# Designs tried in a protein design chat: VHH binders against tRNA dimethylallyltransferase (miaA). Part 5

Target 1, 307 residues: tRNA dimethylallyltransferase (miaA), of Elusimicrobium minutum (b2kdr9)
Amino acid sequence: MTIIIAGPTAGGKTDLALNLAKLIGGEVVSVDSRQVYKYLTVGTAKPEGEYKNGVYNVDGVNYHLVDFLDLDKTYNTGSFTADASNTAYNINKKGKTAIFAGGTGMYMQSYFGGMDVLPKADQALRAQLADIADKEGKQSLHKMLSEADPESAALIPSGNLHRVMRALEIFKLTGKKASELRTNGFADISQNNFMVYIEWDKEELNKRIEIRTQGMFGGMLKETQDMLAKGYTRNSPGLRSLGYAEVIDFIEGKKTKPEALERIVILTRQYAKRQRTWFARYKNMYKADGSALNAEQILAEYAAWKK

## First folded at step 4 (VHH)

Design a5 (from z9w with S31R; framework vhh_7z1x_3)
Fold by ESMFold2-Fast, scan of step 4:
Formats: C-alpha cells, structure tokens, sequence
Structure a5 (fold): chain B 307 residues (1-307), chain A 121 residues (1-121)
C-alpha cells in the first residue's frame, strides 16, 4: 500500500502529502537527498515538526527519512533504498499506507524500480582505462569487460572504446554489471504504483522559486554561520546542498547578497527543469495541477486506480 | 475557495506611514505561515516579510528591516503590515501570500489583486 507524490522543487509536495496522510491515516516517507541532513531546515524546505516517541512528526503525521544525517556524511540511492524499505515495511506492518513524497527521481527509481546508482563519468578512471588501451591495445579493455561482464562484452565491439570504458566504469565504481542494469535496473515505476506528478506552468514556478529564495536567505545564512562555527566547511557533504555554497560565498565576501540570491535562483530553476525532464519518462502518472491541489480528489483517483 | 484581500494602500509622502491589512477566507488561517510580497513597476516580485502560524517568529528583507512590522490576528483571520519611514522606492503593489504546507518554504500561494502603495511628494 503505497502512494507516490512527485514534482519539482517549490511545487507543493509537502502540503499534498500531509493532507493526504491525514485523510487516510497514512505516514510520509521523504524522497529528498537534502532533507535527510540535520540542522539544515530552511534551505532544504524541511517540514517543520517535532519529535514524538522518537519519530519526526508534522502536525500529527509521522514524517520519515528527514533530519537524521550528520553534515559530514554522504547519502546515496543505496542508503535510501535500504532505509526506505525498512521504513515502508514498518508502516505497512501497522496497517497504514506509506506516502512517498519528494523530487529526487533517482531515489524513487532505485527503490520502486530496482535501479542502482549510475555513476557520473570519472575522468581519473577514464584516463587510467585510456592509458591501458594505449599501452596494451584496445582489445585489453574488452578482455577486462569479458571477465567482469561477459554479457556486455558480447554486445559491445572491442573497437568501440567509449562503450567498453563506460561499461567497465559502471562495474568498477558500483560493483554492478552494466548488463544487469540494462535488463533489471530500469522500469516504468508509474505502471505498477499510484504516482502523482504535480505540474506547474514554467513561468509561474519560476516566480515562486524567486520569491521563495528571497524569503529563505536569512534562515540559510543563520544555519550556515552556525554550521561553520561548529567546524563544518563548504566541503562537508551536507553543506553541498543546493544554495549553501552561495551563502558561504556571501559570508566570505566572494559574492554580494544579490549575486548569491541570483545564483541560488538559477540553480533552483535548473534543478526544477531536471526534475521535470526526469519524471517525463513515467507514462502512467496522474497529473495534478499545482495551482489547484486537492487531496480529496487525489484520494478518489487512488481508489479508482486500485480497482 | 482560498481568498486573500489586501487593503490599506494609497498615496503617501516620503517619510509617511501606512498600515496594510489582508483578510483571509477559505482556509484555516491560524495554521499557515503568511508573507508580504511586493512588485514595483517594471520589476520582479520582492519578498518583504514572513510570520509563522502563531506569530512568535518573524523575518524581514534587508530593504525593510526596522521600517516595516508584520503581525497577525488569528481571531480575525487578518494579516497586517505596518510601514513606517516610507521611501519613493517603496512604491509598488503589495500582496499577501500564503505558504502552502508546514515547511514555511514549500510553496508561496498569493491570491489577492494586491493593494497599490505610491510614495511621492
């Protein structure tokens, strides 16, 4: 028993999820790579809550996978999948519905579709592999691929160094074979799950991002100053959250306040665009108008979907 | 249906004061963070001030700190903005905006037509 609520940053996901949870007696599981961090509330748009019986609670609703990770720790799709599995199991064991709400598309895909993390290109690793090909011949990399992932090696010609290197890169960085990810790692998660996507007009969302960023800046500044005072730095994983590097640049005199705000707005709009592109791959989502969100209507759609 | 109605604008000379009001209907006003936002002629939206559901926490843009005061009366479903030491660059349409959700920063909803404030001699 699960409901998925997805949408862009600043799109109203939290309010929809909380109202839906209240209607059905459900609990919310946050799908957000930023809200996991402690101390960062304003800049991550973490819902304001309090701990009740050891669980973060927002207006009577248990809200999971927020506010638990130290800023010096990393969080990835594997960590999310493990934590989400345990959390959903416990919610369902109580006879309740788990409502997954967030905008981190890779986390949703990893958990619901079984997709593992696809690493970004690693330039140092690619340089090492290129050097091996130069010194030992192009067939040497294909032989390595044959040993690590024989299925991919059968499909990728030895002369196609870019494809061979990518498949090896995936294996070396994740421990997973590219062939496994091709057949098992991608699925349209909207086909087997009730999935809501909150849609916004681009210009309307851009305006809301701009005013929201202005309102958030003071709180982000206070949070950033407190974290720096505790010994965290711009290289701390938590402070790499969207917007905090720009706040640090302001504190250090590298940016004026208007420059910091402008950069945060640009990065947030780019993030919203990437989210829209990511979620466009799912073909069976219920599209909800962000300007007219109605939890009772979403519940009616869920009831129809279950039938 | 959510509705926000802004009133109290007008013409005032530099150094003057105005008090804006925003009357809310169609939702439980006491549950939500409220904000004031303005738009000057030919410019984008500017966030000015925010207040939490209970009125115990307020925040302000640097351009209005010390001059403007946000407050609310939950019994009357009304948000206020007291504006002092008004300057010509405060000339704008002023909107009250509801934040949807409990984060304070999830979504800004504003539904009013706004109220015009003109500061000129």
Amino acid sequence: as target 1 above (307 residues)
Amino acid sequence: QVQLVETGGGLVQPGGSLRLSCTASGFTFSRYWMNWVRQAPGKGLEWLSGINSGGSSTSYADSVKGRFTISRDNAKNTLYLQMNSLQPDDTAVYFCAKVRGYSGWDLFDYWGQGTQVTVSS
Scores: ipSAE 0.341, ipTM 0.719, lowest interface PAE 4.0, mean pLDDT 85

Design a6 (from z9 with S31K; framework vhh_7z1x_3)
Fold by ESMFold2-Fast, scan of step 4:
Structure a6 (fold): chain B 307 residues (1-307), chain A 121 residues (1-121)
Amino acid sequence: as target 1 above (307 residues)
Amino acid sequence: QVQLVETGGGLVQPGGSLRLSCTASGFTFSKYWMNWVRQAPGKGLEWLSGINSGGSSTSYADSVKGRFTISRDNAKNTLYLQMNSLQPDDTAVYFCAKVRGYSGYDLFDYWGQGTQVTVSS
């Protein structure tokens, strides 16, 4: 028993998921690469909750895969797939429905489609790997690959820096070995799952992103100051979440508040556009109007879909 | 079902004061963060102020900090904005908006029709 709720950032996914969970006695599994981080609530749009019986709880609803990861740790599709499998198993074992809600399309595709999505190049990671190669030699990267993915290391010569770096990049970004990747044809996960997509008019969503960013700034500033005081830096993976670099630039006097806000708005609009492009691949989604979200109507559609 | 009704707008002279009210119905008001937003003629939306579900935490835009005060009465399902030292640039339609809290900033779920504030001599 599974329902998927997808949509762009600032689109209403969290509220729809919570209202659906209350109607059916379900639990929510967050499909979000940033809400996993502790301490960062405002800028990640993590729903405000409290721990009840060891589980993060939002207004009476258990909300999984949020608020558990230290800011110095990375999270990837392999980590998500393992955690989501365990979480869904435990929810279903209790006789409850798991509601997967989020905007990280690669995570949804990896978990529901059983297909491995190759990550695009990560320039920061490639720069780090290039620095290691420059300081310790190409053989150092091949040794790292031998430890992470011995099968790929056996097939890729140590002198082929590009192939070694790509295999390491795949492992570091996904948690999956390049040698074990499943590259099946595109699996339309909306064909076999009840999947809701929240649609918004582009201009209306962009206005909501702008107003939302203005309201979030103060909370993000406090969170960022608290994290820097604890010894985290702009290089901490958690603080690389969208908007926090701009807040750090403001704290350090490198940006004015209007400059920081404008940059966060631009980045958030770009993220929403990438999400719309990703989810356009799925042809069998139930499309919900973001301006008129109704959990009771979605439940009726789910009941009809199950017939 | 959800309704937000803003009142208290009108014509006021520069330096004057107004108190806006927003009456909420169709949802559990005490569980939602509430915000004030305005739109001046020919301009985009500007966020002004937010207040948490219990009223213990407030935030303000720099343009209104020290002049405006947000408050709420959960027993009356009413949100307030006390506006002091009004300036011509405060001329706008004022809206109240609900959201589930900062972490719930996934959506400004609903906005009312607004109340017009005109600051002019």
Scores: ipSAE 0.313, ipTM 0.700, lowest interface PAE 4.5, mean pLDDT 86

Design a7 (from z9w with S57D; framework vhh_7z1x_3)
Fold by ESMFold2-Fast, scan of step 4:
Structure a7 (fold): chain B 307 residues (1-307), chain A 121 residues (1-121)
Amino acid sequence: as target 1 above (307 residues)
Amino acid sequence: QVQLVETGGGLVQPGGSLRLSCTASGFTFSSYWMNWVRQAPGKGLEWLSGINSGGSDTSYADSVKGRFTISRDNAKNTLYLQMNSLQPDDTAVYFCAKVRGYSGWDLFDYWGQGTQVTVSS
């Protein structure tokens, strides 16, 4: 028994998830690559909670997969899928509904789609492989594929440069053989799950991002100063979260406050656009108006969907 | 059903003072961070000030720090902005906004119609 709430950053996913959880006695599983980090609350828009019985709790609701990872550690789709599986199992074992809420689309696809996420094209790598093909022939790339992924090489003819290059690209970028990936193409996860997408007018969301960034700056500055004092650096994976490099640039005198704010707004708007593009691939989502979010209405839609 | 109504704007001379009010209904006012935002003619939105649910934590934009004071009365479901030493550059429509989450900066999800403040002689 699961409900999925998706939407862009600054879109109201957390509030909707919390209100829905209260209505049904459910628990929330965060689908966010940044909220996993300890100490970074303001800049990651992590809901402010307290630990109750060893679990992060937000206003009476257990909120999972936040606030557990040290800033020097990385987190990826494989880590998320394993953690989410264990968390959902334990929630369901208690007879409760797991509400998955977040904006990290690749994590949702990996968990609900039952597949590994394919890397995007790398233009520098493709140029390198194309150069090898031009100088040494297409057979040279196929030989490389035969050594890296013999199963894929058996399926892909040596003359099909596009497919050979793609299989090599996957191997070089992920360390995994294309033949080992659990994929039959991207599954439309909205076909088999009740999935809500919070929609905003682009201009209205951009205005909210701008004012939110201004209000968040002081808190991000305090968090960043505290982390640098603890010995973390701009190269710490946690501090590579959106906006923190710009705050560090401000602390180091490399940017003025207006310059830092402007850059954070640009990056946040680009992130929201990438999220909108990602989630547009799902054709059976229930679209919720961000300006008129109603958890009782979402619950009624879920009840209708499962009949 | 969520309603925010801003009042208290008007015409004031440079160096003058105004007190803005925002009355809230349709939600548990005491559970939310509240904010003041303004929009000057032909310019974008500018965040001015925020106050936590209990009123113990406040923050301000550099442009208004020391001149404006945010406060709230949870018994009256009302947010205030005391504006002192007003300057012509403070001319704008002023909006109050709530954050939908119980914490942080997830969403400014409701803005009222705003109240016009004009600083001119």
Scores: ipSAE 0.187, ipTM 0.637, lowest interface PAE 5.7, mean pLDDT 86

Design a8 (from z9w with S57E S59Y; framework vhh_7z1x_3)
Fold by ESMFold2-Fast, scan of step 4:
Structure a8 (fold): chain B 307 residues (1-307), chain A 121 residues (1-121)
Amino acid sequence: as target 1 above (307 residues)
Amino acid sequence: QVQLVETGGGLVQPGGSLRLSCTASGFTFSSYWMNWVRQAPGKGLEWLSGINSGGSETYYADSVKGRFTISRDNAKNTLYLQMNSLQPDDTAVYFCAKVRGYSGWDLFDYWGQGTQVTVSS
């Protein structure tokens, strides 16, 4: 049995997944590009847990693909699909059910859809690559592409900065070589999987995001100060997680606390809107009311879906 | 059914003190972060303070830091807010709120009608 739980940030996915796992004797596989990082708990809304027999455990439930990656490392769809496949195999080998829960739609699509999703442009990554080209020359990016994707490097002239940057961007964001991408369509993963989407009234969710951000700020500040003290920077992959750049701006005196909070709220609301837009493409999801979540009701819906 | 009942509000003079209580039922109170939130007339919700499940960690909004103290009694399923040096700007309806889920910050929920605090001469 496989249940997929999706929804916007701050939507209640973790609580629903844990309650479902307890009802069916399952384990949770996190589908979240930020909860993978160590040390960042508050700002990533990582479930509070402890290690039991080498496995992250949340209130008696094994919770996989969280809290394992150093902040200087990148994580992408290729990394996720490999780790998720291995994790699901090991859960099933123990006779248990894997419950996938998260908001990173590209990861869900890549794992369950069996095809590659082309990423949208990442302005921060493009700025970083442009800086490298400016300081070290266009040949430096082509050399990076030659190491990451030799086939694309052979086809793209070193002087074509735009094409070189795009191929590197694809590789860095997905872990897939541009030369190897399978882009011949978009599979509706909700057609073949029981998939729950947690819906909230937009205004209600936006107000709760605002309150949550206010409460999280102190913890994010402490985490950020600790990471900067250890030598990590705003360019460390882990610290590119939503909200941490704004906390760094506050620490550096570039933003007041109200300015940092306002920006984090705006970015979080934009993220929730992008998640809603992404998941709207799936036509066979069960839409769960976020204000009235009930794990037993979700199981009843699953039973109806299965028959 | 999750229920949170706030009490202890009232009319108080500037510089005075009040202690708010919130009694919880319908969930394992000792396992969740608890928060205090307020709403002044015509304003949005403002987060004031949070406390972890065991009571060892507390956080405060800058507007109340040094004046308010959050605490909990897990044996009584009760959350407290000790409010000192009250100011007219503290006039609001005060709500206790549970965060949904085990992340501590996944979804900010509140229940009940709240308790009215009026600071006026």
Scores: ipSAE 0.263, ipTM 0.683, lowest interface PAE 4.9, mean pLDDT 86

Design a9 (from z9w with S57Y; framework vhh_7z1x_3)
Fold by ESMFold2-Fast, scan of step 4:
Structure a9 (fold): chain B 307 residues (1-307), chain A 121 residues (1-121)
Amino acid sequence: as target 1 above (307 residues)
Amino acid sequence: QVQLVETGGGLVQPGGSLRLSCTASGFTFSSYWMNWVRQAPGKGLEWLSGINSGGSYTSYADSVKGRFTISRDNAKNTLYLQMNSLQPDDTAVYFCAKVRGYSGWDLFDYWGQGTQVTVSS
């Protein structure tokens, strides 16, 4: 059993997910590309928790896929999908419901939509294919592609070695044609999942973002100073999280505090707009009013949906 | 049904003091961070101060730091804001708001009409 809670930044997803989890004895899986990072709690809006029996726990609720990644490491849809699959399996094995809550739409699409993850470059295979091209000519690789994936061969000129090799690499590593992967449509994950979207009036959400940014700044400043003292930089993947570059600019004297706050607000509002655009593609979501969130009502809607 | 009722506003002279109160109902008050925000006429909302569920941690906006003190009484489900050295620029409607720490800042909930504070001679 799975419930999905989506919505824009500053929309109330965390409180709704926690209230739902308490009602049903469920656990939360965070769908957020920033909350995975250690040390960055305030600026990532990571729920405040403590470790209980090795698991991050928020107000009595186990909260997964937060607070585990070093700031120098990257996290992507493939990493999320693998971690989310293992986490959901373990929650369900305990007889509990997994509540997926977050605003990172690509992560939701990757996990629930069954998005095919393209294989990483295989240097040994690429070297082998390059050797074939050197010995037998570029036409030899294109002929191999024509036999494996005729549609890709029609689109990729024989002289474009890199594109020919990539299409062959995909086929040899996965058994799937690159042409088929490229033409796969966007799956509407709300068709097959109970998915809640928290809606806000644009002006009201913008005011909440402004207030939230003001309240967060002091904590972000302390976190940023601590991370810079540890040797992390503005180029560390974790510190590329929204708002931290502006805090670094303030620390370095490149921005005043009002300038940093104004820029963070603008970037956060742009992020919320991108989230609204992303989630508008899902046509079967239950729309919840952000100003009147009710976990019992959402459970009733889930029960009706499940029939 | 969450309800937050702000009281204690009024007219005060520059340099004066006021204490605002916010009575909470419809939720477990002792489990939530609480905040004070204000809105001056024709301006946006301004965050002023926050306090954690147990009262052991407080934070303040630079504009009010050293002049305002946030506190709470969980036994009475009441949030307070002690305002000292009031200035004309403190004239605003004051709201209390429920939020779960900074991680809960994505649910900033204020209730009722607030309480009007006017600082004028």
Scores: ipSAE 0.092, ipTM 0.582, lowest interface PAE 6.8, mean pLDDT 85

Design k3 (from g9 with F100S Y101T; framework vhh_8ghr_2)
Fold by ESMFold2-Fast, scan of step 4:
Formats: structure tokens, sequence, C-alpha cells
Structure k3 (fold): chain B 307 residues (1-307), chain A 122 residues (1-122)
């Protein structure tokens, strides 16, 4: 079956995934909202690779869902779920194992747990629902919600028009009840999947983040200068990736190099803490010691899990 | 249950200020989410005016409000704020607090507050 490797930024997920892929002849699917972007390699911690037969290849391993998106474009859990589904299907069709590796918890939950991306506001649909409320009263929309999603109707007061409309909008656009898509209904994806979480001591991880950030600055600076020269800006979705705003501030003279580095370290540590909090909700993960990662041991645990 | 509750709206004169609050429950600001303020003027579409990732202090603003509005978060109180200064008649709208995935990078939000009305008129 599929192997999932999760863990905090700077935790060693990429190396573990690559070593596992080499052992089993598998391919890696990146679960990362930033590595999708072209040109941004250093700051996104995208593994350095080259294209072989049209596929991004890292040290002999095909590495999917990296390096394909223009910096002006957005990417979301819906895009990830669709792309990941197609990619995993093609890997499995070749008789190979897909290794999903990353730290973007919502993407993992969406794909493995069946959590759909909630639709963006549909202004035309909202205008239609608002017209119904204006002509028939707010109670009419709440009655519609009671019929479509009784659980949401029980929780949302009839006078809260916006929340009633949002729940109806979700149902009308997706065919799924808002009550079923609530965070409280998250499936424990570790229950039905072999899922590895790379654990680190907080202080040791913080030191790794600091060292990594110092080593990344020069590469991020070059990437940022190249992107700005091509006409991208701090508002380009790709350049909103963690750390690039601070590099732009340095380029524009708004921050010194030490100030930019300190800010990137702080933001990265906060991101790692959020990842730790997110993944703590999964109760059946295999916990791997980040300071002693061993791909052969992980493979043995996977074999035992399959029994 | 995830809930977002807005407060602080009201009537204010042009050039005045208001501070909106968004109290969150059912999740913590140390979780993997961002908070946005979205406004809708009567008969107009929605506009994302400000977004913050509370644990990262990373912020963004619509050009229409940049330099006038400031978004902030108090993680200990699990509450986000929108400080609105130099208010204009065109800022009149219902303001919604909304939660989104940090990694979404989209306009999409998964939970919304009920909204609070801000009216700017003399």
Amino acid sequence: as target 1 above (307 residues)
Amino acid sequence: EVQLVESGGGLVQPGGSLRLSCAASGFTFSDYYSIGWVRRAPGKGEELVARIYPSGDSTSYADSVKGRFTISADISKNTAYLQMNSLRVEDTAVYYCARSTEDDLSYGFDYWGQGTLVTVSS
C-alpha cells in the first residue's frame, strides 16, 4: 500500500523518503504547498533534481508534484487532491509504491481522509439565496438547510443568515453536508494508512532550523533577485512562501541580513510548532526518531503493519 | 465545534476609527490556519481586506486598505483584530472573520463568522 512520511520542516522527510524509494523501487509524491512552484528551490527546501523523460528526478527517484507551478498561480487542497490522485494512480499502475512525503497536513488530510476543499464563495449563488431571504424571510433559508443538512441547522441559528447561506452554499456546490466537512469530523488517517511521523526534540529542531536558514540565505537571495528581475513581486503567490518576504525586505534595504535571518528563523520555528500540533491528532503513527532515521527500519515496520 | 464571533462594528464618521474583534473557539491559533477579514458592501462582491497567520505574524492587505488597516492576533486570547483608521464612506460593509488553511494560498475559507456591520457616514 501507500507509505506516508510526515514531520516538521527541517526534519529529514526528503532524505528518508528518497532512501525508502530506493529500497523498494518506489516513487515520491511531495505533500508540500510551496515545492510546487518553479524556480524556488532553496527557500522551499525542494530537493535538487533534474528532468528525466519529462519527470523531475532526484538521485534516481521520480519526485512528483514539485517544480510545475508558475509563481503567479495559487495552489490549494483541491488542486493537490486531484493531482495526487492522478499521480498515485499512475505510479500504482506501473506496479510501484507511492511514498507521500511532506509537512502540509491539510493536504494529507484532504487526500487520505476524504476531506474536500470547501468551495470559494459563489457570489451568484449567494445573491440567489439572499433574494430568497429578502422575499420569504430568513426562516425560509433555515428550513432549506434543515432539509439538506439537519445537523448544521441544529447548530446554526435561523437569524445567522451568513452561516446559514454558507452551509447551503457548500451543499449546493459540492453535494456534501457542511456538518460532514467540519474539523470535528476529521478521519484519523493514521488508522487506515502506514504513516510515519519524524519526531524531534524541540531545542534540537530549533537548532537545525537556525543552521539550515543560515545556509539557505544566499540561494534564496539569488532566487529572489532573479524572480524580481522577471517581473514577479512580493504579492506573487509563489514569493509569499516562507522567508521570501524577508529576503525582499533585505534587497529593498528595509532589513539587514541578520534581521532577515532572525525573522525567517522565528517564522520557521512557528511553522514547525504548527505542524507538530496538527500531526498530534493522529493516533496510530509510527514515531521515528529524527536524530536516528533508518529507512531499513521503516521498511520493516511497514511490512509488519501490512500483516 | 469551530466558531468565529465578530464584534466592534458600528456607525462612525469619515476619518474615524474602529477596532473589530474576532473570537475563535474549537481550534487554537497555534494550529495550522490563517485568519482573514472579508467585507461585502450592499449589492457588491466580497473583498479580502486583510489576512494574518497568527503564529507567524505574516500579514497581507488589499490595496484599498493598505496603510489604513492593521490586522493583528492575540494568541493567548485566541482572538484576531482589525484596526481600521482613516475610515472612508466606501469602507461601509459587513465585515466577516474567516478561517483558512495556511497552505491554501487561496481566497477559500472553511469557517466564517456571522459578520459585523460597519457604517461610515456623517
Scores: ipSAE 0.006, ipTM 0.276, lowest interface PAE 9.1, mean pLDDT 83

